# Ledger of designs, part 26: VH-VL binders against Crossover junction endodeoxyribonuclease Hjc (hjc)

Target 1, 126 residues: Crossover junction endodeoxyribonuclease Hjc (hjc), of Archaeoglobus fulgidus (o28314)
Amino acid sequence: KGTRFERDLLVELWKAGFAAIRVAGSGVSPFPCPDIVAGNGRTYLAIEVKMRKELPLYLSADEVEQLVTFARGFGAEAYVALKLPRKKWRFFPVQMLERTEKNFKIDESVYPLGLEIAEVAGKFFQ
Key: E = the ipSAE of ESMFold2; O = the ipSAE of OpenDDE; V2 = 0.75 times the mean of E and O plus 0.25 times the DockQ between their complexes.

## First folded at step 16 (VH-VL; framework fv_felzartamab)

Design s3 (from s1 with heavy chain Y104W; at its last look DockQ between E and O 0.79; V2 from the best seeds 0.00; counts 0 for: pae E 2.6 > 2)
Fold by OpenDDE, look of step 16:
Structure s3 (fold): chain C 126 residues (1-126), chain A 123 residues (1-123), chain B 107 residues (1-107)
Amino acid sequence: as target 1 above (126 residues)
Amino acid sequence: QVQLVESGGGLVQPGGSLRLSCAASGFTFSSYWMNWVRQAPGKGLEWVSEISSDSSYIYYADSVKGRFTISRDNSKNTLYLQMNSLRAEDTAVYYCAREPGYDWDTEGYFDYWGQGTLVTVSS
Amino acid sequence: DIELTQPPSVSVAPGQTARISCSGDNIGEYYVYWYQQKPGQAPVLVIYRDSERPSGIPERFSGSNSGNTATLTISGTQAEDEADYYCQSYDESLSAVFGGGTKLTVL
């Protein structure tokens, strides 16, 4: 279940200096909401959590739009966090997602561009 | 307490076959990925093979692919390594090692190891 | 296949800090794990997920992974820390890979 992965990501975020929480009922909320929100007092993240056995990862335009909507309203950066087998979590700003005909994706060409958690943490300290 | 005990090692001629076993106890065997790691005399560690909890994922090192077969019997809490077409370079102590895992993902580390069993391939 | 490179040996005096490197391409995409092996014994996990210590491992053991290099650091090295140390990670085929090992000698 995805909950395990989200809990794992929480640990990683806290280790990276973020306060982070899971959003209860993120999948059933009538309002746009991410899976995880995080902040370190300077940087705030709205994170959609994804885990896949392999690439590519496809995201619907709707879920991305909801994420962006929340992030904009909250004052956070919108990210997709992706967990692949045996690899560290990788973070993708929604702007980095590749557009398909109707949706978005992270494929083999986009994956290497993803950010490590430390980079996400340091991005706003520059 | 977690315990892993390898057996089946011995002397075998090149081209021969040998089957190793690893008896697990002290934990829910069926919930963990299992690995074989070998160490040639005076050499370093070399990962050999791994198998997921339900055997749906299996990986081999290139050096043994096509010759070795990893399997498990969760009802017997036992891990196996069938070694065929053995070569001199397969001579090593073979360790079974536990790897915490969940579904298709794992923690990636080997937290418990057996004492190892020696396999000697020599004419 | 990815290759993890370790120095074959490292020597330190008691009380000094030992550092063992493990270098590999794209090693930052994966977690690095470290094992201690003493003569005639099976390896023991001492670091996982780059920098986390299993229960029972002394706090003097620490780890880091940045860029293409992971490092095992043993502060206040003690005589009992003399052993072989192996780093481990994974490659693109999801196969486990070990470094060549480093013999740590405590002078």
Scores: ipSAE 0.804, ipTM 0.926, lowest interface PAE 0.7, mean pLDDT 95
Fold by ESMFold2, look of step 16:
Structure s3 (fold): chain C 126 residues (1-126), chain A 123 residues (1-123), chain B 107 residues (1-107)
Amino acid sequence: as target 1 above (126 residues)
Amino acid sequence: QVQLVESGGGLVQPGGSLRLSCAASGFTFSSYWMNWVRQAPGKGLEWVSEISSDSSYIYYADSVKGRFTISRDNSKNTLYLQMNSLRAEDTAVYYCAREPGYDWDTEGYFDYWGQGTLVTVSS
Amino acid sequence: DIELTQPPSVSVAPGQTARISCSGDNIGEYYVYWYQQKPGQAPVLVIYRDSERPSGIPERFSGSNSGNTATLTISGTQAEDEADYYCQSYDESLSAVFGGGTKLTVL
């Protein structure tokens, strides 16, 4: 029983050629867990899923660190997927996040830089 | 199975008022966002207003803002449009339309439409 | 306030491919939806979320959306496809917006 937003994102990922699954119980795990893991045979993603009515989105340093830790160990790229009202999902590699004094954010300056799902699916690996 | 039936249309003088109703059946009305969309005779579609499942979010087209009031009664499965200060340009067929949605966002499309009710604003 | 621009009419021969455009600033950031309306009838959804087809809509209907332009494509157009077609999306104020409509004539 996931949220409609997470189910919607799974549908979009599958439509874009990814196999994707929700990580059940990620919020209660003693180990770092993303919300979704996806792969399409060449691009592999560990995704933290966020939905907001408006910008900015804030992320704690611990949250970002846990996502990066999982992604590194799994062999995936760490992404934040953000849904705003009536907009398509946008994807932000963690390197794109703006730093605050102690944490991270996505605001009006960063949001336009986010990737569409087709751009994420089309990225190459070296 | 889904049905939307508009009523309350008719002839009204400029400056007058009219109240439209849309009776819903065959689905859980309280789980859907609802819309009014109008079409002047021989013209295109124009979105009028939208109301969320619990009435927490209400939006109006600029052309009707301040004159029209959308509301719903989930206990009666009925959507309403109170139309005040009517003008000749408000003459149209008014459609009730269902919008699938979740939380504060929607699927963004109108999957079921009523047959429409004609509002004529004329002397 | 974003205006969605459609050509007022499109004519195609039976069996040919019809393409109906819908242009608006950055509409690729939003989903586009398409409705078919025949005389005296309410609109019917034919494409949602840019390219998805509701159950019961013929496979000859398809859609795309990128940048500032969405397109409804009808391959192998049939006489029954003659109708008015409207695109719908959202503006920056999150209000629903319809295009002006396109009359498809099959000759």
Scores: ipSAE 0.422, ipTM 0.800, lowest interface PAE 2.6, mean pLDDT 89
ESMFold2 (binder alone), look of step 16: mean pLDDT 92; pTM 0.938

Design s4 (from s1 with light chain N26K I27L; at its last look DockQ between E and O 0.84; V2 from the best seeds 0.73)
Fold by OpenDDE, look of step 16:
Structure s4 (fold): chain C 126 residues (1-126), chain A 123 residues (1-123), chain B 107 residues (1-107)
Amino acid sequence: as target 1 above (126 residues)
Amino acid sequence: QVQLVESGGGLVQPGGSLRLSCAASGFTFSSYWMNWVRQAPGKGLEWVSEISSDSSYIYYADSVKGRFTISRDNSKNTLYLQMNSLRAEDTAVYYCAREPGYDYDTEGYFDYWGQGTLVTVSS
Amino acid sequence: DIELTQPPSVSVAPGQTARISCSGDKLGEYYVYWYQQKPGQAPVLVIYRDSERPSGIPERFSGSNSGNTATLTISGTQAEDEADYYCQSYDESLSAVFGGGTKLTVL
């Protein structure tokens, strides 16, 4: 079900100049792993893919920690990619996520701060 | 081949009602979102309404909300637009248009259009 | 509601490049789609997801979307490209929105 969205994101990443792959079994791996790994030869991304009908998006501290752990080990930037209905994919560095009592979230105040894929690509060329 | 054929257009008095139909063929109708788009004579395109594959999502333009009702019968491969309380400004060619969809999201574009059916609201 | 603004008309000589703009608030959050409509005909999708061409659409058609402005570009414009062009996107209510349309005249 979420596979289609991940495939969609892959296409967008490739269009933006990234080589990207979907991580098989990302949800059942005994090791921290993102949903998608991408790189353009200079910068590498570890991406957790999220799809929601509406905001806010909540993320557990655990999944964020796993993402960060992988990213750190791999030498990648950790991102949450969020797809909302009828909108483009938006990318959120994990540092941008708002903390809740026990978890993280992307709400209406954080969403506008997210990055377009071109910005993600350009950010690392600057 | 994909085909959309609108029908039901005609002349109606203000305050009257009309029901448009769009017969779909050449594709799995139940897998697509469907839309109504209208165009007043000599004017631009105006989105009217859309309905998801299973009718769980329905949207209306503010200009027709409360007066128009979109529906579909997937067993008949037919899209409907019930238009009540018609106004002169509703005069337009009404197109049905296919929109590829997935669950609660869509591709967002209308890839196939019918030939349109003319609705004229006049005293 | 979001409004998409297009120039009412654009003129171009054959072989030249035509550019049609579509501007709207927060348009960068959404994909933009373009339709071509010739007199007496239904609209035809020519660009989707900002810059992708459907099968059968000539390569001279291209699109971009950045900031609050999307642009349809027709390079090497031909006589048969004379038509009305509409941009389309969505608003916060998830309703489809069309621009006012642009009449492209090939001189």
Scores: ipSAE 0.833, ipTM 0.931, lowest interface PAE 0.5, mean pLDDT 95
Fold by ESMFold2, look of step 16:
Structure s4 (fold): chain C 126 residues (1-126), chain A 123 residues (1-123), chain B 107 residues (1-107)
Amino acid sequence: as target 1 above (126 residues)
Amino acid sequence: QVQLVESGGGLVQPGGSLRLSCAASGFTFSSYWMNWVRQAPGKGLEWVSEISSDSSYIYYADSVKGRFTISRDNSKNTLYLQMNSLRAEDTAVYYCAREPGYDYDTEGYFDYWGQGTLVTVSS
Amino acid sequence: DIELTQPPSVSVAPGQTARISCSGDKLGEYYVYWYQQKPGQAPVLVIYRDSERPSGIPERFSGSNSGNTATLTISGTQAEDEADYYCQSYDESLSAVFGGGTKLTVL
């Protein structure tokens, strides 16, 4: 079910120039399905939304594979959006995730490398 | 309309104790985080403490840890600050302030403030 | 444990632009909030989430936050804008923190 945090992220995406929608009932779909789909006419995002009280964030290999599968088929870039208490949303391309024995994580070494929303929105300005 | 009314301030000797209250009305008190912020005469704002909507998360400024205790009674729409071992540097106007948000995270700002209650710690 | 540093005072002529800075380590990772306080009154929120205005705050108030510095900007400054201004954010211990305050004087 949609969380208030997902709705907060939608507002931030719209402020940053994306059109964005939350995928209603994404956890019950028989097909790979992100939490949010966003686009600004040139960049398209498939976003898995995570909120944690502290690091590290662990992600299962299955959920990362499903996100990548959707993104490739849709023509979108696959991102994890992470909210820690009192901090802004940070965005991590799936290739930035660190591997564990069986799954993936974002820890203290990866978190500072995450992108701010303005960086994602302005990525192709060079 | 949102109202926050502080009370319980007054004159107290160093080492003494005092309990402040903040009566809330005009909103669903149990849905908001609450804060105490103080201001010494002629000085700036200093955050003191905050408490989550269900009291699961409580934080204190280093200057008051171990001496002050924040609490709330959602059935009475009231926020409290128990102040023990008071010192001269605790002299200030104490404001209660509302913080929008939900769960363990918040919007991070104080959108409504009370009028404050003065605490004076002196001999 | 991180202090937000503001200039103690700023003076501007009526109609000119006032800029009030707020500096702190890694401040751009957090939202910054700004409060206006007039003598004998409680603070009033004027900017949230770095740059957003609450309903009822004039459009001449704006804000930014990048790197280690946030800025409150008041364009077309008016006499009623004379007040103390405080920035607020969070440190790495999740404690709320206020800047020391800036007295804005409109000459």
Scores: ipSAE 0.560, ipTM 0.836, lowest interface PAE 1.6, mean pLDDT 90
ESMFold2 (binder alone), look of step 16: mean pLDDT 92; pTM 0.938

Design s5 (from s1 with light chain Y33W; at its last look DockQ between E and O 0.73; V2 from the best seeds 0.00; counts 0 for: pae E 3.8 > 2)
Fold by ESMFold2, look of step 16:
Structure s5 (fold): chain C 126 residues (1-126), chain A 123 residues (1-123), chain B 107 residues (1-107)
Amino acid sequence: as target 1 above (126 residues)
Amino acid sequence: QVQLVESGGGLVQPGGSLRLSCAASGFTFSSYWMNWVRQAPGKGLEWVSEISSDSSYIYYADSVKGRFTISRDNSKNTLYLQMNSLRAEDTAVYYCAREPGYDYDTEGYFDYWGQGTLVTVSS
Amino acid sequence: DIELTQPPSVSVAPGQTARISCSGDNIGEYYVWWYQQKPGQAPVLVIYRDSERPSGIPERFSGSNSGNTATLTISGTQAEDEADYYCQSYDESLSAVFGGGTKLTVL
C-alpha cells in the first residue's frame, strides 16, 4: 500500500527498464531504509520519495546520511525523487543537493537540474 | 455508470446572468474535483473553472474571473456555475467534467464529460 | 500563459498512419492528455499521461512527448477515427490549457 504518487513512480521505473519495489515500513525501521529500491541487473538505486506543493524541499542531514549509508551497503546510488504539482518526476543524486547551514535543500536553482527518468536509465546502462 | 447532465443553458442578453447546473450520478461525487469547460460554436475547448471535492480550492480562467462563480452541493451531487455580466464571447456549449486525483495535486485531466448545455449571449 | 499549437487539419487514407502534433514551450515537462471529439458529442479521453491508453482505446492509438512537442499517432487509421483531436496540459500557474484542435479526415 502506498500513495498514488509512489505507485505511479513504480510504474514509471518499470517502463524505464528498472525492476523496482516499494520498501514496506521504511519509516518505522531502526535501520537506514529508503522508500524505493530499483535496479536493472547491473546498477541499483536507493530512492527517497518526496512530494511537495512548492519549493524548496528541505532534507535533514540525518535522512540524507541514512540514505547514503543504505545505498553504499546495498551497492546502489542514492537519489531523491521529487514530485511537484502537475510536473513529471525529477531525480536528484544526493551530490546535487544544495547545502544549508547543517542540512540540504532542493530550491529553484537546483530543481531545473534534476534528471528525467530516461536520463537516470541512460546513465546506468553501459 | 458515470453520468453528468448539464442544464440551465439558454438565451440571455449581454450583461445578463445565468446559472448552470450539472447533476452527477454513478460515482462518489464528493471525492472528485469538478470542472467547467466551454466550446464556442465551431471553435476549440476552453477551460473555465475548477473546484475541489470539498470546495477548499477554486480556480478560474482569466477570461471569467470576477464574473463567474463555481460552487457545488455534495448533498445533492450537483455542480453549479453562476455566470454574471455575460458577454457575446461567453456564447458556448458548457460541459461539466470530472477530474480524478488528490485534493492538492490532481492528475490534471478530465475522465468523464457531460453532454453540455448551450449558452447564447446575443442582443 | 502557455499556448498549445495544433495543425488545424490532418488527412490520411484508411490504413495509413496519422500524426497530430501539439507544440508548446517546454511541454515535455508536463504530461499531455489527448481527447477525441466526434460531431455533436462530448470529448473522450484517448491518451493518458503522454502515451498510455485508457481502457477501451485501441492499440493503434499511441503518443509521445518530449522537448516542445507532443504527438498523437494513430496507426492503421480507420474511418471511425475521423474526429477532432485536442491536446491538453497544465501551465506553471496550474491552469488547464487546451490546444486549438485538429480535424482528422479519413479519405
Scores: ipSAE 0.312, ipTM 0.753, lowest interface PAE 3.8, mean pLDDT 88
Fold by OpenDDE, look of step 16:
Structure s5 (fold): chain C 126 residues (1-126), chain A 123 residues (1-123), chain B 107 residues (1-107)
Amino acid sequence: as target 1 above (126 residues)
Amino acid sequence: QVQLVESGGGLVQPGGSLRLSCAASGFTFSSYWMNWVRQAPGKGLEWVSEISSDSSYIYYADSVKGRFTISRDNSKNTLYLQMNSLRAEDTAVYYCAREPGYDYDTEGYFDYWGQGTLVTVSS
Amino acid sequence: DIELTQPPSVSVAPGQTARISCSGDNIGEYYVWWYQQKPGQAPVLVIYRDSERPSGIPERFSGSNSGNTATLTISGTQAEDEADYYCQSYDESLSAVFGGGTKLTVL
């Protein structure tokens, strides 16, 4: 299930120099919480993990809002991490998400703008 | 220990057909994606075809599409490649290779290869 | 379809560092795998997921991948490292693709 993908992402985050943990019960928490939180002592990430067979990825306004709420309170950057088949994890700041009528999406036009994990790590060293 | 053994190679005339087999052992065959990769004499590696664990995903190289058919029998731990309308350029050593898979995704790499079987297409 | 371009050959003196490039459009979006093939043998995986080494592969083998170029690096190259090396990735149709291969000669 999604747990495997989250574990995979954890490995990638640690390899990139982040300490990262899965948030237990992220789907059932009464409070806003991401799937993964990560930090490297300088920068902190709140990550919603998504995996799809193909684009587009749709995100509800509510889940994005919750992610942002947590990130703001925690002092982290809010990201959507997307895993497509046989592609590396790609990271999307929530600000990069395309707004739909009521929700958000990552489509073919947005996907190329996503960040590699190294870019996410390096972004904060600039 | 993981073992892949190709068979069925041989000499065939252009336009002919040949069926390759790959016998797998030492692992849960039905849990892995499988691939055929070929190598013409003195040339590089060329991916030919892949098949998912449950055969729900199948892909072919453009060079063999419409002529080759990949299949598997998980009850026999065997991978197959039916090659029809063979051409001289199909001459190659054909390797079967294991690819760790998960659902609709894979680890992407071929971690074990067979010794290969030679297919020669010649008049 | 994505094409992976490798130099046909690379020569290195023993103990020196060999670098084999694999170039492709947006190759950094995909993982790259590297295989070593010696004459008369099947390919052997030496690097997976850009930079990870399978068990049994010497630490002198390393890899990187970003942008449009993946690189296999062999530090302290030894005579037994002489072989053909192939990079592999995937295209937009999720079809596997190999580079043309690089013959590494240890002088």
Scores: ipSAE 0.552, ipTM 0.861, lowest interface PAE 1.1, mean pLDDT 93
ESMFold2 (binder alone), look of step 16: mean pLDDT 91; pTM 0.935

Design s6 (from s1 with heavy chain Y109W; at its last look DockQ between E and O 0.86; V2 from the best seeds 0.70)
Fold by ESMFold2, look of step 16:
Structure s6 (fold): chain C 126 residues (1-126), chain A 123 residues (1-123), chain B 107 residues (1-107)
Amino acid sequence: as target 1 above (126 residues)
Amino acid sequence: QVQLVESGGGLVQPGGSLRLSCAASGFTFSSYWMNWVRQAPGKGLEWVSEISSDSSYIYYADSVKGRFTISRDNSKNTLYLQMNSLRAEDTAVYYCAREPGYDYDTEGWFDYWGQGTLVTVSS
Amino acid sequence: DIELTQPPSVSVAPGQTARISCSGDNIGEYYVYWYQQKPGQAPVLVIYRDSERPSGIPERFSGSNSGNTATLTISGTQAEDEADYYCQSYDESLSAVFGGGTKLTVL
């Protein structure tokens, strides 16, 4: 299920001018790793890929911490990419996630703030 | 090689019923979402209904909810539309159209269409 | 529940560029698809996912989608491009939605 959406996002990233790879077995790795890594010479991404029928999306604190750890070490920005039915992919920097009691979420207040792929491609490093 | 053939159209009285069929061949029917789209004479396209590959997700246009039922039989490679309580406004050519999809989402396009079957609702 | 608005007709001289708009609130959030329909025929997909051409569709067909408007562009229009054109997308209820259609006339 999830593998199909990861491959779909990979195709979209390549069409948008990123070089991108899917991390095989990312969910079973002993080390922190994202689902996809991408770069276009200006912007570098570590992406956790999520798909839902509807909002909200919940993310565990552990998976967010692992994504951030990888991104920091790799020199990339940590993003969540979310696919809702019939909509384009939207991209959420980890800082955009809302905190729950112990975890994180993207709900209907956050979702409209998500970035389109062209906006992500135009980001500058600090 | 992809082929979609609609049948079951004809003349019916208001309040009557018809069942449309769409016979599919040349592709793996059970891997695709299927749609009915209609076009009244001289008018534009109107989406009617959609069914996922395993029938887990079914959607209807507001104009047909409660009167029409979409279904499919993957063992027979056939899509159906049961139309009840027919009205004059349901007069149209009805097209069967396939759509690539996965689980609860689709690639989003209707890549092959049948030639349509005419339904006329008249006294 | 989103409405897709197209102009009812567009006329263009042969060789010129035709542009057909499709407007809807936040349509850029969704993919837009375009269909060509000639009299007595079933529709044919000419653009998918905003801007992609299926195999066999001439390079003169292109598309864009941002904000509240998607556009089908036909450069160097030919007499054979004379047809009705429909945009299609989806609403939040996951229903497919068609625009009202645009008759393209090539003089």
Scores: ipSAE 0.513, ipTM 0.819, lowest interface PAE 2.0, mean pLDDT 89
Fold by OpenDDE, look of step 16:
Structure s6 (fold): chain C 126 residues (1-126), chain A 123 residues (1-123), chain B 107 residues (1-107)
Amino acid sequence: as target 1 above (126 residues)
Amino acid sequence: QVQLVESGGGLVQPGGSLRLSCAASGFTFSSYWMNWVRQAPGKGLEWVSEISSDSSYIYYADSVKGRFTISRDNSKNTLYLQMNSLRAEDTAVYYCAREPGYDYDTEGWFDYWGQGTLVTVSS
Amino acid sequence: DIELTQPPSVSVAPGQTARISCSGDNIGEYYVYWYQQKPGQAPVLVIYRDSERPSGIPERFSGSNSGNTATLTISGTQAEDEADYYCQSYDESLSAVFGGGTKLTVL
């Protein structure tokens, strides 16, 4: 399941200098919550984890809104972390998501704009 | 201990066919992706083909596509490579290599290799 | 198809640091793996996921991958490190790709 991928992402986040944890029951919580929260003492991340065989990735307006809501309340940056086959995790600030008629997406045009984990880490050290 | 043993190599004429086997032991074969990688004499490594745990994903190098067929029998812990329409440039040591995988994704590396079997295509 | 370019040979004196590069377009989007191959032997994985070492691989082996270049670094190179080294990654078609290999000579 997605748990494996989330664990993988945790390892990558820790390697990048973040303390990170999986949010238990993120899919069933009555409150907005991400899949992973991370922080390095300076910057904090609220991460929705997505895995797909191929693009595009579609996200509902609701899940994005919940992510943003949590991030705002927590004082974190809202990110979508996307894992494609045999590629490194790529991080997308929610602001980078392309809006569809009713939802959001990451397609072939948006994917290259995503950030690698080092960039996410470095972004906050500038 | 993990063990991969290739067999089936030999001398074959151009246009001929040959089937390689890779016998796996020491691990749950059906849980891993498997690959064939070849190395021409004095040359570098060239990826040939891979197959997912349940054979639902198969990929070939362009150089062998249409001529080679990768398959596996998980009940026998064996990987196969059927090579048809062989060419001189197919001459190489053929290695089977294990690749950790999960569902439609893989770890990406080949953590165990066999000793290889030599295929010589010559008239 | 993506091409991974390695220098054909690298020479170092014992105790010195060897660096083997592997260049490819957008190689940073993928993990890079490194294999060591000695004459008459099968390749052995020495680095995976850019910088991680399998069990049994000496700590003097390290790796990095950024931009368009991955690098295998062998600090305190020893005579037994003399071998061919291959980088490996994947292309957009999800096919595995190997570099041309680098012969490391320990002088």
Scores: ipSAE 0.772, ipTM 0.916, lowest interface PAE 0.6, mean pLDDT 94
ESMFold2 (binder alone), look of step 16: mean pLDDT 91; pTM 0.931

